# Ledger of designs, part 10: VH-VL binders against b7kms5

Target 1, 80 residues: b7kms5
Amino acid sequence: DTFETVRNTIRIESEVDESLRQLCHEERITKETWLEAAYLYLCEKPEELAQVIQLAQERLSQRKAIADYKRAKTMQERFL

## First folded at step 1 (VH-VL)

Design me3 (framework fv_maftivimab)
Fold by ESMFold2-Fast, scan of step 1:
Structure me3 (fold): chain C 80 residues (1-80), chain A 122 residues (1-122), chain B 106 residues (1-106)
Amino acid sequence: as target 1 above (80 residues)
Amino acid sequence: EVQLVESGGGLVQPGGSLRLSCAASGFTFSTYSMNWVRQAPGKGLEWVSTITSSGRSTYYADSVKGRFTISRDNSKNTLYLQMNSLRAEDTAVYYCARDYEILTGDSWFDPWGQGTMVTVSS
Amino acid sequence: DIQMTQSPSSLSASVGDRVTITCRASQSVSSFLNWYQQKPGKAPKLLIYAASSLQSGVPSRFSGSGSGTDFTLTISSLQPEDFATYYCQQSYDSRTFGQGTRLEIK
């Protein structure tokens, strides 16, 4: 076998994971092959890729903001 | 090749001042919150201070509040801790650490610097 | 204010032993719990994040479990390089370290 693979562990929102698991079950594919296909498809569609990157940036910023808020709120309460 | 290197530690008299620096390399420093953590000889880890990525918000342990000031210079990829009115109980190894966060909001301290020793003694 | 209490404060073990270290939070921290290893004269090193996720490069003999208030770090077959102090840290609400567990040679 000439294919070389890497092992990755990622964590995603539970609602997204549930939806993706359902899709993979119905279409008889795996999450790894879906991820590979989605990325390869988007690489050939620069306009759609740009939109996906924007969504990813928005989701990342929201997660960071929520985490920072939670920490800040607790630290503020510690010093009251 | 992400790394943090502390400097500025040394021997100081009670009531004195000292400024620690932490030089960051190998990552986009300006996008991460940074921390100072200390460890007195033979004791456990104690969180000292946090600064947000922009530098707009800072937080301190009660034991150092009003005496220590955390700051950063994102253009120089450097974190600072200004320590005033030093006491014998401030004697410790001081580590800087990046607040590494993943998409789920889980975070941990990685990397850590090698530490710099601050000794407050007469 | 979330307090983290580790038990035991110290334990003695032999190479090949199964070692268990416990960490208890004063209130639920969900799975926002990390484990660090510190060897004498060195900075702490991350072993486990999110209660049970093994950091890349950390040997598989280390594992973490638990959620809520009770957490466990297990070393399935102790090696000479594992004698160190272990710290838990909650990241649910601010950051608080446990007092540490010192693992010593029997």
Scores: ipSAE 0.000, ipTM 0.601, lowest interface PAE 16.4, mean pLDDT 86

Design me4 (framework fv_maftivimab)
Fold by ESMFold2-Fast, scan of step 1:
Structure me4 (fold): chain C 80 residues (1-80), chain A 123 residues (1-123), chain B 106 residues (1-106)
Amino acid sequence: as target 1 above (80 residues)
Amino acid sequence: EVQLVESGGGLVQPGGSLRLSCAASGFTFSTYSMNWVRQAPGKGLEWVSTITSSGRSTYYADSVKGRFTISRDNSKNTLYLQMNSLRAEDTAVYYCARGDLEYYDSSDYMDVWGQGTMVTVSS
Amino acid sequence: DIQMTQSPSSLSASVGDRVTITCRASQSVSSFLNWYQQKPGKAPKLLIYAASSLQSGVPSRFSGSGSGTDFTLTISSLQPEDFATYYCQQSYDSRTFGQGTRLEIK
């Protein structure tokens, strides 16, 4: 049977990427199939999906805070 | 623009040690896994070792486990291979090769290679 | 470790020929297979990754196919610059190369 696919590029934190790569290698799966399986599984478990969304929101907030800190430091040094 | 340059090869006696270096330029070194691959004179390619982008995980061919150590210094864009207890069978050209940025295409490939540095183990 | 065996070990061909070389894994490697080209005295170059994906900058006459244990590299119309040694490499469990296939002028 044929499957229609789309190609996406995703930026994730290097620490998370290394852990996910190790998991995928040990379990003999790819990042794309893990992503598909994880999403499909969570769509059938609303309680778990809500927890994952909350973690994602927390990680996004932390990423923004770190980026803002680095940006402010750079501007302080460049603009005098 | 993207380039890898190996150095540190030479002649060494059996049981001796050598440290190879690989200088990277033209890309964000800290983002890529890195590899050492060797080729004995007139023979095929043999994977030696891999180090992840952060340096937290290392992998080795069975033939070099316990004798070779791969490491990297992301602040200097440099990859290293410390080779101890060298044997005649370790005689080869050693290549530095850039690994995979992403795993989502289901292959850990090596897309950029250095020119190689010759290691000769003999008395 | 997973053993990779290439066939033939050497092949003679003429410019314009369709050339196929094969690679067999001792156990399934799914699609975790890459192909490299090496010219005498030079470093290898990546041609194909993930069994069938063409590396950027590689001519479209090169193609890869297969999954599991049996893989092929095809050159649809051989050019003078294609005479080289070709290697397959698996990354499913550790990393191992095949012994190489030498492509020579007939």
Scores: ipSAE 0.000, ipTM 0.617, lowest interface PAE 12.5, mean pLDDT 85

Design me5 (framework fv_maftivimab)
Fold by ESMFold2-Fast, scan of step 1:
Structure me5 (fold): chain C 80 residues (1-80), chain A 122 residues (1-122), chain B 106 residues (1-106)
Amino acid sequence: as target 1 above (80 residues)
Amino acid sequence: EVQLVESGGGLVQPGGSLRLSCAASGFTFSTYSMNWVRQAPGKGLEWVSTITSSGRSTYYADSVKGRFTISRDNSKNTLYLQMNSLRAEDTAVYYCARDEFGYDSELPFDYWGQGTMVTVSS
Amino acid sequence: DIQMTQSPSSLSASVGDRVTITCRASQSVSSFLNWYQQKPGKAPKLLIYAASSLQSGVPSRFSGSGSGTDFTLTISSLQPEDFATYYCQQSYDSRTFGQGTRLEIK
């Protein structure tokens, strides 16, 4: 056939997923094709790509901080 | 390929001290949180300690708090566990484990070392 | 600390069997539940993360389900290499493992 694909499992914030799902429904496209198109388009726009990468780094840092905080909270409540 | 290699295990008397090392290769060590997990002979897994990627925050299981110290040297790609006031109950295989670098906050242990045996006995 | 309890503690099965292992948390861990496989003399290997996400390289016969406090690991058609000890682990608040389930040849 014309394409060889790989299956990926990704976890995204529920509100972002809901918004993306609505967009895909209204435009009659899939999340897979939106992701492909978005990445390919941004690769041709260095300034916009850099901004997206910065936002991605910030979101990743927030997720890690939340995980670290949850671990720390249990330990701190029990010890001096 | 990702590799974690533990060393420093051995036989030690109760009340003694021992320092474990974990040499990391095949990935950017400084961007990952690292863990020590132990397993007593014939028993299950027990999380011991976590250190964040920068080394600024550390966390410990209740059973080792005040006796063990986790640390890291990002310039040497090495994780350490300083174990003081060792007890018979600390006898276990000690594994070095990496938090999955990724897109979510679950952070499972995606890679493990082979383990190093610590025996606390007279 | 959140306690994790697995059932059964030991299970005997034959190649080709469908095997289920259950894990219960003492309080809600949402979907922050991981499953590991450990073979004798070896380090654990990650099978499933976030309750139901299959780790890269793990055979599709392994699947996970559940949320909150009740979770299940399923092996749809047991293979010889699957005889091992299986552990669940919560990562919602600190890190706690279940006691393990030993899967043995019948």
Scores: ipSAE 0.000, ipTM 0.616, lowest interface PAE 12.9, mean pLDDT 86

Design me6 (framework fv_maftivimab)
Fold by ESMFold2-Fast, scan of step 1:
Order: sequence, then C-alpha cells, then structure tokens
Structure me6 (fold): chain C 80 residues (1-80), chain A 124 residues (1-124), chain B 106 residues (1-106)
Amino acid sequence: as target 1 above (80 residues)
Amino acid sequence: EVQLVESGGGLVQPGGSLRLSCAASGFTFSTYSMNWVRQAPGKGLEWVSTITSSGRSTYYADSVKGRFTISRDNSKNTLYLQMNSLRAEDTAVYYCARVEDYLGSDFYYGMDVWGQGTMVTVSS
Amino acid sequence: DIQMTQSPSSLSASVGDRVTITCRASQSVSSFLNWYQQKPGKAPKLLIYAASSLQSGVPSRFSGSGSGTDFTLTISSLQPEDFATYYCQQSYDSRTFGQGTRLEIK
C-alpha cells in the first residue's frame, strides 16, 4: 500500500530510449522516476514547460510528416 | 532452450577446497552478469558472488570474501566458483543465476534464469 | 551491507484471498528491488524486478510497489499454485535477500 501506480506502455524513439537508459544507469534511477520528476519539475516552471510543449509539438509534426510519406509511398507502390 | 546446469558439489571436510562449475546453454552467455546464490538446508537464500558480463568486475558477500573466487570463461560458456578454507557454515545448495547486463545495468534487472543447484556439504 | 526484512515471516491464506507481503530495507535501495517465488526442492523464480515491473510470463495477479525503503508484493486473488516461499532482494548495492515469507494453506 505504498504509492498507487499506473502501468503505461509508451513508444519512443530508439535513440532517445538508449540515451535515457544510459543516464538512468549512471545516476541509479529508473525511467519511471525520471519521467515523474521531469514532469513535476516542469509543472513548477511555466516558461520551461511551454518550451518543452513546443518541442513536443515539433516532434509530433515530424512524426506526422513521416507517416504521411510512408502512406503516400505505399499507395504509389500498390497502384502505380 | 535456455539452461544453466551446476556441477562440482560434494562432501568436503572443514578447511578443504572445492570448485563449482555452471554450464550455460541456449543464450549469449557473454552478455549476462552471473551470480552464485546459496541456500543452507531449511534456510533462506543468500547471495554469494557476482561477476560482470566481461569478467572485469567481481563482487562478494562479506561471509565469503577472501575465501571464494568467482570467474568465467566466455569461450566455454561456463561460470566457476573456487571455494577455499571451507567451513561448516558454507554447507548449502549452490545455485548459479543470470542477470541481463546491458552497459552495466544489471542492478536494474532480476535473476531470471537459475540452475537446479548443486549440494555442498562441509562436515567432519 | 543493506539488510532486508520481510513481514510477516509466515502467513496462512485461502484460495481467492488478496495477499500482501512487505519488505523493508535498512537504507534506501531506490527502486532496485526484486521479488522471487520458491517452491520446495526447486530453484527460485523471478516474479517482479525494479520494484514494480512484472517479469515476462508471470501472471498479472502478481504486482509490486514501493520505493526507497518500503516495498510490497501483492497477489490479488490467490491460486492453489501460489503457496510457496517469497523473497525480496535488493540490487542497489551488491545484493541482499530478505529472510523469506512462507505462504501456507489456511
């Protein structure tokens, strides 16, 4: 009956995951606690939170562009 | 099939020596940290020693430090425990167990595969 | 050395019960705490690693929680095959096992 937790599965870039794993190993923390600490820290710093949200929006736009490209390529290869 | 098999256990008198082996098969032995864990009859589990995947770092329980030596031969997929100056208190079933060791991160993972153990009896 | 203490040392329960076993470390071990199950005459089986991560192949009725010094293993609905001895083990500094908790049929 300690902290109540929720188990989440998230998909992130392999390179980011590898970098984060190295950081967690060196500092002896887990990915879960790093995520919790980072979010809590940013919630106390509105200007920094806004910067992180901007970066997240940019990354989401990049993923959409890649998905759109893959979709277009698949359609072209099947029908053209 | 992923498997660990211990051997070399037996009866030995106090002050004697014994060498245990653990044969690994079915996985890439050289990427795992290896452990020896013992259990005295009717008692709980006691960690004895750890060796990193490369073999460069070794760790020992205080109760065996200076008497036991852990080693490995990655070319033969075999883990060893050299036990010297044996005492009655060393009587136990000795298990070998593996831990994932990506970039030294074995502290994050658990011992997911174990051998069936080999019995060491130290008695006069 | 970091000492691990389990509570209780033994408990009796019935199939279908919610069972809770606790483990306390003498100093912080962060989240580097594993749980094992051992049946008589068999080698231990890893259930939980990193305090709350379920080992592949382990039934979802097993869960772990906690960080720092206080940890809990929970079996949400006890099954006949769950009667065994349970051990916690820290991997923050070297390795240390708890003394074990024996789960017996009521």
Scores: ipSAE 0.000, ipTM 0.615, lowest interface PAE 20.0, mean pLDDT 87

Design me7 (framework fv_maftivimab)
Fold by ESMFold2-Fast, scan of step 1:
Structure me7 (fold): chain C 80 residues (1-80), chain A 121 residues (1-121), chain B 106 residues (1-106)
Amino acid sequence: as target 1 above (80 residues)
Amino acid sequence: EVQLVESGGGLVQPGGSLRLSCAASGFTFSTYSMNWVRQAPGKGLEWVSTITSSGRSTYYADSVKGRFTISRDNSKNTLYLQMNSLRAEDTAVYYCARESDWELYGDFDLWGQGTMVTVSS
Amino acid sequence: DIQMTQSPSSLSASVGDRVTITCRASQSVSSFLNWYQQKPGKAPKLLIYAASSLQSGVPSRFSGSGSGTDFTLTISSLQPEDFATYYCQQSYDSRTFGQGTRLEIK
């Protein structure tokens, strides 16, 4: 049997990555299989999926706000 | 599909003005910082200007300060560059580029195909 | 402004070769260094971000390393489609591109 896969690079927060690495090591699974399992599980749980999407939207908003602030501060200190 | 399409380039005389547009599609334009990058014929890349996702902050290369104005209309998914007092050295292909804000690294992960601006008499 | 200097300005190589391009910043840019590939008549394409992270969809033969002022882009086994101009770019303070390295067929 042959699995058809795609290769992706993802950017996640260091704190989350460290926690996930520890979980994967203790449970003897990989980040790839954890991500697949989590997504498949949530697709069958509409209420939980909605909560995860809400958290994801909030985290994305927070990261964009921090990025804008950091860039503005860096430019201000050097050019403004 | 995720893409950026520039327009508005052309031939203009020194001292003239030109407005470039960049139409975004396939992603949530309003959440990304946007950039203009130019490239003179046979030369390397030069960053021109940045506008934050909200449009509240703008930044410019010293070579264009006071002459160029970057702006955006998030309701139309469009980025603009108003170019005034054009000089021969502004002759270049102008690219719009999306700045990834996921890791704060300021990488340009999506580029348009460019629009040519020629400043000549 | 932070100045970015690439070395070499051009090089010739054969398919299958290991190619190394270097980039030096006039002051520390930490890990805020990105690499781009540009083919004639085309827009640039992001290859590497944050000095060493491979952009999604980019072949694994491309890799980046370095921090501070000295950075390297490596192509482990050159393919025909890799002949292009390569640019480094710092995003630590404003944005500055290197002058480019032209990779040509030997």
Scores: ipSAE 0.000, ipTM 0.624, lowest interface PAE 13.5, mean pLDDT 86

Design me8 (framework fv_maftivimab)
Fold by ESMFold2-Fast, scan of step 1:
Structure me8 (fold): chain C 80 residues (1-80), chain A 121 residues (1-121), chain B 106 residues (1-106)
Amino acid sequence: as target 1 above (80 residues)
Amino acid sequence: EVQLVESGGGLVQPGGSLRLSCAASGFTFSTYSMNWVRQAPGKGLEWVSTITSSGRSTYYADSVKGRFTISRDNSKNTLYLQMNSLRAEDTAVYYCARDIYEDSFGGLDYWGQGTMVTVSS
Amino acid sequence: DIQMTQSPSSLSASVGDRVTITCRASQSVSSFLNWYQQKPGKAPKLLIYAASSLQSGVPSRFSGSGSGTDFTLTISSLQPEDFATYYCQQSYDSRTFGQGTRLEIK
C-alpha cells in the first residue's frame, strides 16, 4: 500500500475548532478526513472555491488588523 | 516515543485535596483531547474526565462533578487533575490517557503508568 | 448516561481455544466502541477501536465486530499472554466502560 500521509499542525479559532469537532463527532468522521473531503469537493466547484478563498482572505485581513491593533496598544502602554 | 507520566498521587484524608499531573512527550500534545481514567483496587475502569485540545471544553463523570477540575498547559505539555473534597470512594489508581484521533473522541491509545491516590483516615 | 454490560463477567479457557466476549450498550453507540486488555498491575492497552479496527502492534488473532448496541471481541486461538481482563468502552456520548471480563486459565 502506497497511501501516504503527512502530519500538519494548524492553528484555528477555538470556537471554530469546537464547532468542527462537534460536527466530526456527530457525523462519525475525523478532522483529517473532513479537511481532505472539503478541499477535494471545493476543487470541483470553482465558483464555490472562489467564495471560500474570499472568506479566507477576509479572515486573514481581520487577524492582521487585530495584530496591528495589539502592537500599537502595547507601544502606547510602554511609552505613554 | 509517545510517553505519559503521572505524578502527584499519595495518601490524603477525607475532605482533603490533591493535584495530579501528567507529563506528555513524543507527540504534539496541543492537538489531542486528554482523559483521566481511574480504577479502584480490585475494580473496573471508570472514566473521570476529558478535556479538549484547546482546553475550552471539559467533561466529567457525575461522581466527580463539582469536586474535580481537569486542566492543561499546552506550553508545558502537561495535563492536570485538581481533586477537592476527596472521599474514600475516590481511592484508585489514576491514569492519564490520550484520544486516538486528534481532538475527535475515540479510543484511548496511550496510557500512563498510573498514580495511586488513597483517601483514608 | 450510556450503560455498557459485558458478558460473561468471567470465563476459563485453554490455550488454543476460540474465545468470544460480548458487550451491550443501553442505547446505540454506532461504531464508537473500543476494546482494551489489562494485565494485573499494568495500564490498559487498546486492542480495537471503532468497533472493528485493529490497533497497530496488536496480534491478528484479535478481532472486533458489531455496531449499534451489540458488540463482540474474538480471540481466534488463545495464547498464554492473553489471560487478562478485557473491557469494552463507548465513546459516542461521554465515556463509559463495561464492568470487565476476566479471562482465566482453565
Scores: ipSAE 0.000, ipTM 0.630, lowest interface PAE 14.6, mean pLDDT 86

Design me9 (framework fv_maftivimab)
Fold by ESMFold2-Fast, scan of step 1:
Formats: structure tokens, C-alpha cells, sequence
Structure me9 (fold): chain C 80 residues (1-80), chain A 123 residues (1-123), chain B 106 residues (1-106)
């Protein structure tokens, strides 16, 4: 009744998901509300927000490196 | 393809014992909590017991507590239900069911079920 | 234990009808409410989880709504294969099923 919501689909690493799922189970909260709370909290703390953004950038770079490696290997298998 | 196949049901006299088995295939059995759910002839569904993925924690309906024991062998992909001190009221089809969890919430539900095995407690 | 009560216990309907089944919890179960369909001689099949989430592969004519103590399962246009018994189930505290609603041909 209070909030209008939007449905999103996200992909996160399985190990992170398992840890977050365990936390949510123990604390009786949902992944959606944890994500909302985390973002809102960090918006009030610019130094912490900057650190989280840096970690996100590092994780994204790592995923890109893995994807590039897989593409290179697929190209070799396809043409060799 | 996820498959659950129950066995071990049959006719037993009141006060007797019976052990049910559920053979799981098509998924990593050791990572899922498992359940037994029963249904008496012409009646509704009744949850009986839950065992966590590791086997360290077990939960029972009040109607079976102290008489039934749920266990699992993750190396054999098999779930068990040891039923002791059986009563006429335990007559039911016993289903093996896998407990699945939602992706973005702590919702839990029985997505996969076996065909069931019939246990009849009668003289 | 949280008790689940379904209404009606039995319902007669015709193909093409809009059918509504309700489920009431003795205490709030938030949105931790599932709906199952069972045909004679078969194991139950999950239709809806988390009160309103349609399980993959389930026809869109099935929908769920509600939160807290009052929940509804709706079939917008009944098909011949939908004649079955329907069960609600809460997973908020332990596991409890409703007594079932038998949907029969009128």
C-alpha cells in the first residue's frame, strides 16, 4: 500500500549469494530489503559509498577479465 | 531432470516399524533440505519432517515426534524415514519432497515431489 | 502451530469460469504462502510461491494475492485440466497446509 516497487533481475556470484542468503535467514529479512537498506545507508555516508563503488569497480574488472579469457579460449577451439 | 523415488511402504500392524527410502537423482542432493509429507486416504497434506542439507538439524510434526526419525546419506543420495510405534492414524501415502528457496527472498516451497509410497497400518 | 483454513472446502465450476479460493492463517505469515495443485493419484504440483510469484511453467491464468493472514488463489478462465484439489501452505513458522479445496465439474 505504501511503496510502489520495481522488479529487477540481478546476477551475483554464488558464494556471495549463499552468504547473503544465510544472513537474511538468520535476521529474518529479505534480499530486497537488505539491498534497499544498504544503499540508503551508504547514501548518507559518502566516504563509505566511495569505498563500496571502488570494490564494485574492482569486481566488475575481474569479471571482464574472466569473460575475455573465455572468449579467447573459445576462439582458439573454434579455429584450431 | 530432478527425480525423487520413494520405496519401503507396505502393510504393518499397529505398534510395528517400517523404514522408508527416497532415492534422489538429477541434482546435488547434499545442498538441499529434504522433507517427508504424508496424505491419509481421502484427506489433505500433512508435513511430517524436515532434515537440513548437512543432516545436523531435524524437525518433526508433533504427531510423529519421538516415534519417527528422519535421516540422510549424502554419499548415496538417499533420504530415510524410520517409523516406530506405528498407529492406525499413520496410514497414508508418504511423499519425499525437496525444499527450494526463492532467489530474492527467504521463501521456501516444495518444488519437487516423489510419486509417494503407501503405508497401511492395520491388523 | 499456525493453522491454515481454506474456503470453500469444495467448489463446482464450469470451463471458462473465474474461480477464487481463499486461505486464512491463524497468525500473520507475511508473504510466506504457497499454493499447490493435486490431481487424483498424483503428487502435488507447486503453482504459486511467496503469495504471488508464479512458478515457471505454470499457466498465466493462475494468480495469487494477499499478505499477512488472508490469501487468494485465482484461476481467471478455468480449463478442463484444472479440476483438482488445491492446497495452501505457510512457511513462515514451520510448515502447515490448509485442508484443501476440491474443484469439481458443475
Amino acid sequence: as target 1 above (80 residues)
Amino acid sequence: EVQLVESGGGLVQPGGSLRLSCAASGFTFSTYSMNWVRQAPGKGLEWVSTITSSGRSTYYADSVKGRFTISRDNSKNTLYLQMNSLRAEDTAVYYCARYDEGLFDYSEYFQHWGQGTMVTVSS
Amino acid sequence: DIQMTQSPSSLSASVGDRVTITCRASQSVSSFLNWYQQKPGKAPKLLIYAASSLQSGVPSRFSGSGSGTDFTLTISSLQPEDFATYYCQQSYDSRTFGQGTRLEIK
Scores: ipSAE 0.000, ipTM 0.615, lowest interface PAE 17.7, mean pLDDT 86

Design na1 (framework fv_nepuvibart)
Fold by ESMFold2-Fast, scan of step 1:
Structure na1 (fold): chain C 80 residues (1-80), chain A 124 residues (1-124), chain B 107 residues (1-107)
Amino acid sequence: as target 1 above (80 residues)
Amino acid sequence: QVQLVESGGGLVKPGGSLRLSCAASGFTFSDYYMSWIRQAPGKGLEWVSYISSSGSTIYYADSVKGRFTISRDNAKSSLYLQMNSLRAEDTAVYYCARDRGYYDFWSGYLFDYWGQGTLVTVSS
Amino acid sequence: DIQMTQSPSSLSASVGDRVTITCQASQDISNYLNWYQQKPGKAPKLLIYDASNLETGVPSRFSGSGSGTDFTFTISGLQPEDIATYYCQQYDNLPLTFGGGTKVEIK
């Protein structure tokens, strides 16, 4: 049978993307299949999944702080 | 289903005032930065103002600074634009738009959902 | 302010054609550019973000490219439902600025 897929667009940190792209090239897999495999693998490992979720929450918090800082800095220089 | 519905547009004389409202539904309004973007009849798009998710950070285009006030009520999932000292050049369709920058910090000012717009006509 | 010059202002093309429109920034904006589609009487719809990323649910015939000051938006195989005005928008610096728009019409 054939898989039915959906198209999603995702932006990730460029250094992470470069590293993942290199891994995919060397292993002859695609980013889509790596993402699917990684998620499915972690779903079977609840302790590891919890660690990944914690890292994701930390990264999200850091990105929010950086984005807020960048926006505030730009606005401070242009608007009162 | 994400929806943004504007209201409050109408006819007003130069120097007059209007208050626009935008009612949001289908998403957690308090998580998103919001903008007002306008379009004069037959012309292009012009960014007017934005407000942070908490309401603490607010910015205006120079053309409206000192005359317009953006605000929000997260408990009511509503965005507002108080427009004072209106000029003929403020005549436009006003759109409220959701900024997905909260979810994608590399894509700041990404307007993924827009309301239908409300027409403001400033004329004597 | 960063000026966004969009060309052409309008164009006429046939169904199935490749349509190309350009957007030029008055200064380097890296890849901080979005593209929107607006049909008559409707609100704009996001198509492309960060110069080249296709928004979820947008057909693959739409694409964007470029960085710095020169950007291109392409429709590969124009369909009747693609007849609209297209706008670029920079977000490298405030105020946010849009191009003047390109009206795409059928021949």
Scores: ipSAE 0.000, ipTM 0.618, lowest interface PAE 13.5, mean pLDDT 86

Design na10 (framework fv_nepuvibart)
Fold by ESMFold2-Fast, scan of step 1:
Structure na10 (fold): chain C 80 residues (1-80), chain A 123 residues (1-123), chain B 107 residues (1-107)
Amino acid sequence: as target 1 above (80 residues)
Amino acid sequence: QVQLVESGGGLVKPGGSLRLSCAASGFTFSDYYMSWIRQAPGKGLEWVSYISSSGSTIYYADSVKGRFTISRDNAKSSLYLQMNSLRAEDTAVYYCARAYDYVWGSLRPFDYWGQGTLVTVSS
Amino acid sequence: DIQMTQSPSSLSASVGDRVTITCQASQDISNYLNWYQQKPGKAPKLLIYDASNLETGVPSRFSGSGSGTDFTFTISGLQPEDIATYYCQQYDNLPLTFGGGTKVEIK
């Protein structure tokens, strides 16, 4: 029951990263402790957790749509 | 492996200009914050400027504000420092450095440094 | 700006000695403190990050401790290749600031 940690590499939007970094510096916390606290807090708030999951699904869908569009456009320019 | 190579240093007169370059290789340049740090002969380290991975966030030390401009070209894996209105006190070895990877934690700066390039401002 | 006061400015020690360097911040910086080693004519090298974490590939004789405003860097069993100038650096807030450096020499 010690502070054993794992290191994860994630890619997030630059604007979001910069905003979160500023928040962390102002409040004197780290991104990892903010993430841990946010997740633990949301686990005690089912309605809020559901809203966060919905937002995450929407953001993922937007990224997929953009990727699909770029793929289709490249194919069209090459073959049509 | 990870390498940072500075170039563009030299001798200039007070009031002159120089442009420094830093060529990065061995890592995904566009994922990292980058800084310029300088060291006057026989003196300690002084942070000069910082640029975010996208280039949207930039900060300067007060001693260089309005005179120096930091920029980057992620397609070329290159960092730049445009130095204008140079003064004798700007004489230093200039290092580019990679900010430690932004992984789950606070920004951990400067895990890799270039070899440095000497800028001498003298009449 | 956060001022970093490093002491001593220089020291002489013998091979095998325990060397201690201190760094004091003008305000609370939590654990947002790094230690660097710079050998003559070379670029600095990161040794310790987040006040107490050893960078990969750095010998275990180097260690760091402290939080808030008071920090310590220790070399346990000084080796000839450790002769260098050592710098602390805070990254709690911009502008980033370094200590004045400690030059470590062999007696």
Scores: ipSAE 0.000, ipTM 0.630, lowest interface PAE 12.0, mean pLDDT 85

Design na11 (framework fv_nepuvibart)
Fold by ESMFold2-Fast, scan of step 1:
Structure na11 (fold): chain C 80 residues (1-80), chain A 123 residues (1-123), chain B 107 residues (1-107)
Amino acid sequence: as target 1 above (80 residues)
Amino acid sequence: QVQLVESGGGLVKPGGSLRLSCAASGFTFSDYYMSWIRQAPGKGLEWVSYISSSGSTIYYADSVKGRFTISRDNAKSSLYLQMNSLRAEDTAVYYCARGRELLWSSYDYFDLWGQGTLVTVSS
Amino acid sequence: DIQMTQSPSSLSASVGDRVTITCQASQDISNYLNWYQQKPGKAPKLLIYDASNLETGVPSRFSGSGSGTDFTFTISGLQPEDIATYYCQQYDNLPLTFGGGTKVEIK
């Protein structure tokens, strides 16, 4: 059996992407393999996984706040 | 089971009012934004209204602004659409839909839809 | 408003055919596009989100591609159960807008 893969579309912050791109270039790996390895590593480390989930939840809340602002601005110009 | 069930549709005369309800079950309703999406007979899909998970942010399509009011009751896991001053062009099947937010997205996609309830505005 | 132009409006194809539907946005929407399937008398069902991601439980014969303003949806090996109307939808900005739909029929 060969590796079966799925294609995922994700959007990340430009600064994070730049940093990750440099790391991948220096270490001769791909973004796909880095993401896969990072997740697998964290699955073996419950305390670290919990910390990452906490950071992810915080970042998601920030994204939602930005989305709410964008929607409110659109409403002010069109729907009020 | 994870589901949305709409009710409240019916036949009403132009200028009349209807209140649609959407009952959610099988998931944490308060974690999701919700929308109403309608479809006129033989036509395509048209987004009508949006409400954030807390209920604090609300948006309407220009065609219904000032006539329709979206609201939610998270304690009852229910979504509502109060429709006033109904017009013939409001005739449609109305769907409630759950918005699923991706980590990096503002509006994402609708991964769960109700069966729809028919609203007919006719004299 | 962001206009979504979908083509063709309808098509007829044979079982086993490769079917392609296109969707064009009036402005750059990056990858913020979904595809839905609606069978007669039923509610729409999500097939593809964020331009190319297959929703859980959706057959692999369905795929999406594209970014910016031009998007395609493909059914590889059309099956009888695929008779439906397919809609694209952008979620880059409000109001949320759908394409006009493409009715897929089996010859």
Scores: ipSAE 0.000, ipTM 0.626, lowest interface PAE 12.5, mean pLDDT 85

